# VHH binders against Lactate utilization protein C (lutC), part 24

Target 1, 175 residues: Lactate utilization protein C (lutC), of Deinococcus radiodurans (q9rt57)
Amino acid sequence: PLSRAEILHQFEDRILDYGAAYTHVSAAELPGAIAKALGNARRVIVPAGIPAPWLTVGMDVLRDEPPLSHAELDRADAVLTGCAVAISETGTIILDHRADQGRRALSLIPDFHICVVREDQIVQTVREGVEAVAASVREGRPLTWLSGGSATSDIELVRVEGVHGPRRLQVIVVG
Short names: E, the ipSAE of ESMFold2; O, the ipSAE of OpenDDE; V2, 0.75 times the mean of E and O plus 0.25 times the DockQ between their complexes.

## First folded at step 18 (VHH; framework vhh_lunsekimig_d3)

Design e1 (from d1 with V60A; at its last look DockQ between E and O 0.36; V2 from the best seeds 0.00; counts 0 for: pae E 8.4 > 2)
Fold by OpenDDE, look of step 18:
Structure e1 (fold): chain B 175 residues (1-175), chain A 119 residues (1-119)
Amino acid sequence: as target 1 above (175 residues)
Amino acid sequence: EVQLVESGGGVVQPGGSLRLSCAASGFKVSAYRLYWYRQAAGIERELIASISSGGKTRYADSVKGRFTISRDNSENTMYLQMNSLRAEDTGLYYCATLYSGWPDRYDYWGQGTLVTVSS
């Protein structure tokens, strides 16, 4: 098994290998990191369970209550979510669509997904990931497995953009 | 401490083959993206190959189809199989990794191994 530090780096490496963006910040730095990730994006879909401190001053918050239409979701500049668990061996983020993540459509339609991952949510193996969401599965909750944005890339070598799903994924690890 | 040690360099004729090794210590190679660089005399250092922690490989156009980067996790060693060597492949070959000790980040390099392709 990998050390905790190695797990974190492996996760970063996998995320970057998919062509997604990655940053690791402290809790105090998280709002700034979100703001930086947004750049010029302003209309941000925010699930009901997102902590208030995560919301930035320049953010035009779009709530999904009542549920936004697909057209409205498509017009959003970004979606901000938490996650259920992340797996370093595959660079996979699993959503179980609880309150801080929102319904599945929020993770599929907006072109820019900012996903905040707590450090303690990152596990090494797929097995550990499955175990982490076992309760959600038993509850009948849908799962979405994100392995990078819609792209293929290698640091300093090659980048190929994808077609399906969010083209941009920003992973922010906090801890 | 983190350490990278290259070996396997030498003199070879054009069309020949060499296999370079990069022995890593202080970290598990399976957790990190690893790189091979080379530097010819009077030329800036060139990235020629990479292998992600997951085994995804990438190559510079100059070596694609001739060089193969690989990793043995049990030996904690990265390799570079070089076939169909050319004179322009002559240079000092380095292995490298980006080591994350968050919040600190470090680049680690070996001292290099010399590859000379000459008739």
Scores: ipSAE 0.776, ipTM 0.900, lowest interface PAE 0.6, mean pLDDT 92
Fold by ESMFold2, look of step 18:
Structure e1 (fold): chain B 175 residues (1-175), chain A 119 residues (1-119)
Amino acid sequence: as target 1 above (175 residues)
Amino acid sequence: EVQLVESGGGVVQPGGSLRLSCAASGFKVSAYRLYWYRQAAGIERELIASISSGGKTRYADSVKGRFTISRDNSENTMYLQMNSLRAEDTGLYYCATLYSGWPDRYDYWGQGTLVTVSS
């Protein structure tokens, strides 16, 4: 099995291979890294479960309470989420749509997705990843799989041809 | 201890070929991006090729089509096949693996192997 350092390198390599942006920062650096990824983007969808310290004062925060319309989601500059688990051997990030991720539409409709992955959420194998979200599946939560080699899909849902996901992905690993 | 050791350099005529090896120890090459750099006198090191842990390769325009990076995970070794060599390919060739995370950036470099292309 890979060491933790090797797992982190493997994850980075896989993310970069499919053309997503990647950075690894400390918790103290995280708000700055999010701001840097946004650049001039101002209108950011922020699910309720995102910790306040992640946010910088320059953001126009859009909340999904009450739910944003499709048009409002499409006009947002970005969405900021956490994740449930990441898999280094495939470069996969799994969303289970808990409070720090919000409903599935938030990750599918906006053109730019900034996804924060805690270092301890990165596992090596697909089996470990599936185990990490077993409770979410049992609760009937949709899952979204972000990977360069596959379309976004839910385990309980059939993929729909022609649904556009985000065209840009920034992954920020925080340790 | 992490180590990278290059070998295979030498003197070759223009149009000739060389194969460089980079033997790694202290880590598994299968988990890392690996790089070849070269350095001519008085010039900064130039990235010429890389291979991701998933096998995706990238090349500088100056070597594309002439050089091929590869790896053998079972031998924990990376290679650079250099064909159609030109005088401007002369220099010290280094293999490297670079980690870009925090708290520290871990950069590991070999000692270099000299390639001289002369008529």
Scores: ipSAE 0.013, ipTM 0.381, lowest interface PAE 8.4, mean pLDDT 83
ESMFold2 (binder alone), look of step 18: mean pLDDT 81; pTM 0.806

Design e2 (at its last fold request DockQ between E and O 0.40; V2 from the best seeds 0.00; counts 0 for: pae E 2.7 > 2)
Fold by OpenDDE, fold request of step 21:
Structure e2 (fold): chain B 175 residues (1-175), chain A 118 residues (1-118)
Amino acid sequence: as target 1 above (175 residues)
Amino acid sequence: EVQLVESGGGVVQPGGSLRLSCAASGFTVSAYRLYWYRQAAGIERELIASISSGGKTRYVDSVKGRFTISRDNSENTMYLQMNSLRAEDTGLYYCATLYSGWPRYDYWGQGTLVTVSS
């Protein structure tokens, strides 16, 4: 088993292997990190459960109430979400689409996904990840597993990029 | 205490093979990206291969197709299989774990000498 520090480091390294962006900041630095990640992006889909302090001055907040159409989601510059759990050994982020994540379409259609991960949400093994979302599964909640930006291994277990989902992924670890 | 110890160097004929080892202690290799460097006489140290914690490997062009970097998590050891060795591969080979983020770390082994000569 890895130490807590090693788990965090492993997670970062896996994220970078996917070609995704990674940053680790304190709670106080998180809004600034989000702003930096957005760059020129302005129209941002924000799930209802996202804390107000995460919203930046330059952000044109798009709410999913009433539900945004696929066309509207596609026109957004980015989506900002939390996560359910992250797995360091695979660099995988699991969404269970609670209030801070929004419905599954929000995480799949926009081309830029900013995902905030708390340190205490990062586990080492896939088994631990599955266990962490067991309650969500029992509740009938859908899951989305993210391993980098826009890729699939559905065909012969070979990773193919640019198939579906956001092509850009920014992971921000906070804690 | 973090420690890296290289071994496996020696004298070999051109076209020969060597397998270098880097035994790590004080940290778990599967959590970190590891690197092989080499330094020839009169030449600055150069990066030649890397392996991520996830097993993704990268090589400089001069060693592609000839060298293979790998890791055994159970042994907490990284390896460099060197085939089709050339005279220009001669040098001191270093194992390293480097991190430019925070906290920054920079750990090196003592090196192992590889000599390719007729």
Scores: ipSAE 0.846, ipTM 0.925, lowest interface PAE 0.5, mean pLDDT 94
Fold by ESMFold2, look of step 18:
Structure e2 (fold): chain B 175 residues (1-175), chain A 118 residues (1-118)
Amino acid sequence: as target 1 above (175 residues)
Amino acid sequence: EVQLVESGGGVVQPGGSLRLSCAASGFTVSAYRLYWYRQAAGIERELIASISSGGKTRYVDSVKGRFTISRDNSENTMYLQMNSLRAEDTGLYYCATLYSGWPRYDYWGQGTLVTVSS
């Protein structure tokens, strides 16, 4: 099995090859990293479970309560989410649509997705990734896979709701 | 535990060719994106080329078309083929593994000197 250093290097390499942006910051640096990724973008969809300290004064925060229309989602500059688990060997991020991610439309419609991944959410293999979301599958939660490749290379996934990912993806690893 | 060792530097004429090697130990290169940097006297280290774990290459404009980065995962080694060398290519050449600016995960070789003169 790969060391933590190897897993982090592998994950970064796969994300960069997918054509997404990647950075790894401390928890203290996270709000600044989010702001930097946004640049001049101001209209940001923020699911209810995103911690308030992640947000900065320059953001026009859009909440999905009540649910945003497709037109409102299309007009947003970005969406900010966490994730359920990330898989280093494939550069895959799995969303199980808990409160820090919100419903699937939030991740599928906006063109720019900023996804925060805790370092401890990164596992090496697809099998480990599926195991990490097994409870979400048993609860009947949808899964969304963000990847530039196949998510089923070495195990059968019970429920996969794949997407090609947004036109722009910024991955921020925190920890 | 991780070590990178460059070799193949030397003195070469303008227009000549040289091939650098970077041998890795303490890890297997297959999971890593690998980089070549160079440093001329009085200048900060500059990135010149990178190669992903899957073999995707990138080059800065000043070396594009003249230099080729490659990897041999079975030999745990990376290479830099340098053609059409110019005096301004003179410098200390480093290989590296880099991760998002976290020094604990960044590793550098000690460098191999390339001198283009005559």
Scores: ipSAE 0.435, ipTM 0.763, lowest interface PAE 2.0, mean pLDDT 86
ESMFold2 (binder alone), look of step 18: mean pLDDT 81; pTM 0.810
OpenDDE, look of step 18: ipSAE 0.775; ipTM 0.895
ESMFold2, look of step 19: ipSAE 0.397; ipTM 0.758
ESMFold2 (binder alone), look of step 19: mean pLDDT 81; pTM 0.811
OpenDDE, look of step 19: ipSAE 0.785; ipTM 0.899
ESMFold2, fold request of step 21: ipSAE 0.362, 0.323, 0.361; ipTM 0.729, 0.712, 0.739
ESMFold2 (binder alone), fold request of step 21: mean pLDDT 81, 82, 81; pTM 0.807, 0.811, 0.809
OpenDDE, fold request of step 21: ipSAE 0.828, 0.836; ipTM 0.925, 0.926

Design e3 (at its last look DockQ between E and O 0.36; V2 from the best seeds 0.00; counts 0 for: pae E 2.8 > 2)
Fold by OpenDDE, look of step 18:
Structure e3 (fold): chain B 175 residues (1-175), chain A 118 residues (1-118)
Amino acid sequence: as target 1 above (175 residues)
Amino acid sequence: EVQLVESGGGVVQPGGSLRLSCAASGFTVSAYRLYWYRQAAGIERELIASISSGGKTRYVDSVKGRFTISRDNSENTMYLQMNSLRAEDTGLYYCATLYSGWDRYDYWGQGTLVTVSS
């Protein structure tokens, strides 16, 4: 097994290998990192469970209550979510769509996904990842597995972007 | 302590082959992206190949089809198989990694000299 430092680095490397953006910050730096990631994006879908301190001054916060239409989701500049667990071996982020993540549509329709991952949510193996979400599965919650931005194929030297889903993924590890 | 040690360099004729090794210590090679660089005399150091922690390899055009970067996790060693060597491949070859905690540090070996000459 890898050390925690190595797991963290492996996760970063996998994320970058997919062409996603990656940054690691402290809790205090997180709002600034989110703001930086947003750039010119202003209309941000924010699930109900997202902590208020994560919200930046420049955000035009869009709540999914009542549920936003797909058209409205598509017009958003970005979506901000947490995650259930992340797997360093594959660079995969798993969503179980709890309050800090929102329903699956939020993770599939907006073109820009900012995903905040706590260090303690990162595990090494797929097996550990599956175990981490076992309770969610038993509850009947849907899972979404994210391995980089939307893509149709991933060959050794070529990655073909998908025609749907977020084309941009920003991973922010906090802790 | 992170350490990289290159070996396998030498003198070879054009068309010949060499296999370079980069023995790593202080970290697990499979967890990191590793790089091969080379530096010819009077020329800036050049990235020539990389292997991601996931095993994805990348090459610059000048070495594609001739060089192969690989890794043996059990030996904690990275390799560079160099075939069809050319005079232009002459230089000091370095292995490197970016080790990251909160701060990022580049680690390099001492280099191994490859001379392609008739």
Scores: ipSAE 0.660, ipTM 0.864, lowest interface PAE 0.7, mean pLDDT 92
Fold by ESMFold2, look of step 18:
Structure e3 (fold): chain B 175 residues (1-175), chain A 118 residues (1-118)
Amino acid sequence: as target 1 above (175 residues)
Amino acid sequence: EVQLVESGGGVVQPGGSLRLSCAASGFTVSAYRLYWYRQAAGIERELIASISSGGKTRYVDSVKGRFTISRDNSENTMYLQMNSLRAEDTGLYYCATLYSGWDRYDYWGQGTLVTVSS
């Protein structure tokens, strides 16, 4: 099995291979890293469960309460989410659509997705990833798999490839 | 102790070939994106090639078609095959594994000297 350093290197390597952006920052650096990823973009969809310290006062925060229309989602500059778990061996990020991620439309329709992954959410193997979301599956939550454009046959995972999804992904690991 | 150790440097004539090795100890290379850098006297280190854990390679223009990066995970090593060497290829060659973020996960070798001269 890989060490923690090896897992982090593998995760970055897989993310970079499929053309997504990657950085790893401290909790104190996270708001700055999000702002840097946004660049000139200011209209950001922020699900209700996103911690307030992640945000800067300069963001034009769009809430999904009441639910944003398809047109509003399409015109947003970005969506900011957390995740349920990430898998280093495949470069996969799994969303279980809890409050820090919001409903699936928020991750499928906007063109730019900024996904914050806590370092402790990164596991090495698919088995470990499935174990990490087992409760979400038992609760009947949909799962969304973000990966390098590959499709899988996992019965409890929902693929994005058949729907218009984000063209840009920024992964920010926070530890 | 985590180490990267380069070897295979030496003196070679223009047009010649060398094969550099980068041996890792204290960790396994199979999960890592690996890099070769070089440094000529008085110049900053420059990236020349990289290889992903899945084998995807990238090269700077000055070495494309002449250099080949490869890895052998069973030997915990990375290689740089250097063909058609030129005088401007002279310098210290470093292998590295780098991580985006803070430097606690960056590892560098000590360098191996390549001299291209008649």
Scores: ipSAE 0.356, ipTM 0.714, lowest interface PAE 2.8, mean pLDDT 86
ESMFold2 (binder alone), look of step 18: mean pLDDT 81; pTM 0.811

Design e4 (from y5 with G54S; at its last look DockQ between E and O 0.32; V2 from the best seeds 0.00; counts 0 for: pae E 2.4 > 2)
Fold by OpenDDE, look of step 18:
Order: C-alpha cells, then sequence, then structure tokens
Structure e4 (fold): chain B 175 residues (1-175), chain A 119 residues (1-119)
C-alpha cells in the first residue's frame, strides 16, 4: 500500500492525466480556489448541502429547489459539488448524490464541474472506494463515477471528448 | 530520502541501442509521474519522455518510435530503451520526478548518465 502522501500525489497525477484541473488548498484558501476556478463563470448551481463559506461573492447562485429544468441546468456556467469518495489508483471521484452533491442531473448537464474533495475522502484502491459507498448503495442511492472530463475513449493518451457530461472538471482537494 | 540514480550510459555507434536505468529510492515509482531529460553540450536541458503513475507515456517527436520509457514497480526502477541512436542523441540523460509534500513541492533529479553516439 502507498503512504498517505503518495496516495494524494497519485490522485493528483491521475486527475491531471485525464486533462482535468487540480489544486490542493487549505480550508481557509478554499473559497479563493473556487473563485479562481470559476474564472468568468458566474451562474453556479449550488446543491443545498454546500457549506455557505464555499460560496464566493462573485457567484450568481442557482439553487435546485424547486428542481431546475434541463435547459436551465444547461445554461448554468458551472456546478459546485462535494463528493462521496475519491480513488487515487484510478483518479475517480464517486458521487452518491447526497445533499452536498445534488441530484445526478446536476453532475451531468452543466459543462463545468467544480468538485471539492476532502483529503480524508481520498482512498487508494477501487475496493476501498466501493466500501466507502456501501452504505449509500444499501440505501438505494444512485452512484456517478467520474474519471476526468467526459470522453468516449482513452487509448494510449488519445482522448476523445464525449458529447454528454461536463467537458471541464476542476478538482479541488482541501485539507 | 528521495534519490534517483541513472545508469546505462556509454559510447555507441549510430544505429546502435542503449538501455538506461533510473533506480529510485525513498518513494514508490508507481505513484508518481517520472521523466527523462537530456542535455547536449551547449544546449538547454530537454524533456524527452514521461511516464505517468498510470503508465501512460509521452514522447517528444525527435525520439518517438525510437525510445521507449517503461517502469518496473518491483524494482522501483524506470528505464529508457533507446534504439536507432543518432549523433544528435548525444548528451547527459537525467531522470526526474516531482515529489509532492503538500503544501510544498519538490523536484528531484539524478546525477545523469552520459550517452555518446559517434562513429
Amino acid sequence: as target 1 above (175 residues)
Amino acid sequence: EVQLVESGGGVVQPGGSLRLSCAASGFTVSAYRLYWYRQAAGIERELIASISSSGKTRYVDSVKGRFTISRDNSENTMYLQMNSLRAEDTGLYYCATLYSGWPDRYDYWGQGTLVTVSS
């Protein structure tokens, strides 16, 4: 097994390998990192469970209550979510769509996904990842597995972007 | 302590082959992206190949099809198989990695191994 430091590094490397953006910041730096990631994006879908301190002054916050239509989701500049667990061996982020993540449509329709991952949510193996979401599975919650931006194929460093799902993924590790 | 040690350099004729090794210690090579650089006399150091933690490899055009970067996790060693060597491949070859000790980041380099291609 890898050391904790190695797990974090492996996760970063895998995220970058997919062409996603990656940054690691302290809790105090997180709002600034989110703002930086947004750039010119302003209309941001924010699930109900997102902590208030994560919201930046520049956000035009879009809530999903009542549920936004697909057209409305598509018009958003970005979606901000937490995650359930992240896996360093594959660079995979798993969503179980709890309150800080929102319903699955939020993770699929907006073209820009900013995902905040706590250090303690990162595990090494797929097995550990599955175990981490076992309770969610038992509850009948849907799972979404994100391995970089949307793509149809990834063969020998050739990545073909897909039509569906976010084309841009920003991972922000906090801890 | 993180350490990289290159070996396998030498003198070879054009068209010949060499296999370079980069023995790593103090970290697990499979968790990191590793790089091969080279520096010819009077020229700035050049990145020539990389292998990600997942095993994805990248090459600069000048070595593509001739060089192969690989890794043996059991030996904690990275390799560079160099075939069809040319005079312009002459230089000091370095292996490197970016080691993350968040929030600080460090780059580590070996001492290099000399490759001389001459008739």
Scores: ipSAE 0.732, ipTM 0.886, lowest interface PAE 0.6, mean pLDDT 92
Fold by ESMFold2, look of step 18:
Structure e4 (fold): chain B 175 residues (1-175), chain A 119 residues (1-119)
Amino acid sequence: as target 1 above (175 residues)
Amino acid sequence: EVQLVESGGGVVQPGGSLRLSCAASGFTVSAYRLYWYRQAAGIERELIASISSSGKTRYVDSVKGRFTISRDNSENTMYLQMNSLRAEDTGLYYCATLYSGWPDRYDYWGQGTLVTVSS
């Protein structure tokens, strides 16, 4: 079993290896890190469960209540989410679509996804990752697996023609 | 204690070759991205090459085609093969593991090994 330092290094290495951006910050620095990742982007989809302190005055916050259309999602500059768990050995992030993530369309349609991962959500193995979301599966929640580029959807996802996963992913580890 | 130890530095003629080693102890290198940096007189330490845990390599333009980074995870060691050496390659060479983490940074640096390219 890897140490926590080894798990964090492995997770970073896997994320960088498939071309996503990676940084690890304290909770106090998280709003600045999000703003830095956004750069000039202003229209950001923010699910209801995202903590208010993460947001800065420069963001044009888009809410998904009522649900945004495909065209509105496609015009957004970015989406900001948390996650359920991350897996260091594969560089995988699992979304279970709780309030800090929102419905699947929010992670699939916008071209830029900023995903915040708490350090304590990073486990080493796929088995540990599956165990971490077992409750979500029992609740009937769909899962989305982000790995190796484009987002991977649950097998129950209804196919939408013309949909492509985000072209850019920024992972921000916090804690 | 976590340690990175470079070796293999020395004096070499222009056009010559040299192989540097970086031995890690106190941790297993297999999960880590590894880096070579160099520091010439009067210049800040600069990245020259990196290698991912899976063996994917990156080089700065000034060394591409002349230097080869490699790793042997079973021996907990990284290497830098330097060919076609030039006077401007003279400097102190460091190996490192670097992480973008805060506040519990996990960066480790070696002490450096000196490479001198002189005629």
Scores: ipSAE 0.412, ipTM 0.746, lowest interface PAE 2.4, mean pLDDT 86
ESMFold2 (binder alone), look of step 18: mean pLDDT 80; pTM 0.792

Design e5 (from y5 with D104N; at its last look DockQ between E and O 0.35; V2 from the best seeds 0.00; counts 0 for: pae E 6.9 > 2)
Fold by OpenDDE, look of step 18:
Structure e5 (fold): chain B 175 residues (1-175), chain A 119 residues (1-119)
Amino acid sequence: as target 1 above (175 residues)
Amino acid sequence: EVQLVESGGGVVQPGGSLRLSCAASGFTVSAYRLYWYRQAAGIERELIASISSGGKTRYVDSVKGRFTISRDNSENTMYLQMNSLRAEDTGLYYCATLYSGWPNRYDYWGQGTLVTVSS
């Protein structure tokens, strides 16, 4: 097994291999990191469970209560979410769509996804990741597995980006 | 302690082949992106190949199709297979890694192994 430091580095490296953005910050730096990631993006979908301190001054917060239409989701500049668990061996982020993540449409339709990952949510193996979301599965919650930005691979395993889902993924690890 | 030790350098004729090794200790190679650099006499050191922790490889154009970077996790060793060697490939070859101990990052290098391509 990898050391904790190695797990964090492996996760970063895998995220970068997918072409996603990666930053690691302290809790105090997190709002600034979110603001930096947003750049010129202003209209941000924010799930109900997102902590208030994560919201930046320039953010035009869009709530999903009542549920936003797909057209409205598509018009958003970004979506900000937490995650359920992250896996370093594959660079995968798993969503179980609890309150800090929102319903699945929020993670699929906006073109820019900012995902905040706590250090303690990062595990090494796929097995550990599955175990981490076992309770969610038993509850009948849907899972979304993110391995980089939107992409698909044909039968020849050629990766094509921007097919379905967010074309841009920003991962912010906090801890 | 993190350590990188290169080996496999030598003198070869143009068109020949060499296989360089980079033995790593103090860290797990499969967790890190590793790099091969080279430095010819009087020239700045240049990056020539990299392999990510996931096995994704990248090459500079001058070595594409001739050099292959690989890693053996069981041996904790990185390799550089060099085929169709040219005079311009002559130089000191270094392996390197960017080690992350967040929030601190460190660069680690070997001492290098000399590759001389001459007729």
Scores: ipSAE 0.796, ipTM 0.908, lowest interface PAE 0.6, mean pLDDT 93
Fold by ESMFold2, look of step 18:
Structure e5 (fold): chain B 175 residues (1-175), chain A 119 residues (1-119)
Amino acid sequence: as target 1 above (175 residues)
Amino acid sequence: EVQLVESGGGVVQPGGSLRLSCAASGFTVSAYRLYWYRQAAGIERELIASISSGGKTRYVDSVKGRFTISRDNSENTMYLQMNSLRAEDTGLYYCATLYSGWPNRYDYWGQGTLVTVSS
């Protein structure tokens, strides 16, 4: 029975615990937050469903239509996605691979994943998270669960902006 | 009113130990990540340790193996055990809870407790 404020703090806490970076911004701040997370990285895979206002002129946008080869995915600096739902009690983000996320290879192969989570996509419990994606499962969509086992093993303090980690996740909560 | 109050600072010789406490009031620490920062004279505050709501700890390299952060949620208090103190550990020590999130960003800081490591 956590309050919304407590759910947001729990989510942040769990994300930081498994070594991912975290920030929470307004919709107006979101393009700047994405640019800041990228730092010097420029080649960014952007699935078709990502809203154009999120993008800045400094990005070298790579589209997956036609599908990028593994070599092209390896050369990307980052991928930018949304998500289906996030779970605060476990720090889990679930992808159901709709248009703002793209196919599973896009989130698997690049070394740096920037994942945008709307505040209203954060639920407290695993049961609530499973309920939120039940329709996606009935449609036969694959699910990807980002959690402690799917995030970088590197420990990053919240105020250190890391570029070139072995495996990196930046979570940006918007709302 | 949200308050964080540090205590336990003092003067200690190199190689000595101190235990700092951070008592919280006006909120319950159990849901929050808590931090210790340090500030030497003329230097910007630096993060030295953090502890998650679930008890997971992280340290900067300069204090690993010497400092231990802990929490006691029943007393609404966080601690920093400092062993093998060195001259470079001298400074003001602050406890904090930080939230960078919109719409109500906050930084809550204690007043600081002074640690002096000298002969």
Scores: ipSAE 0.033, ipTM 0.477, lowest interface PAE 6.9, mean pLDDT 83
ESMFold2 (binder alone), look of step 18: mean pLDDT 80; pTM 0.794

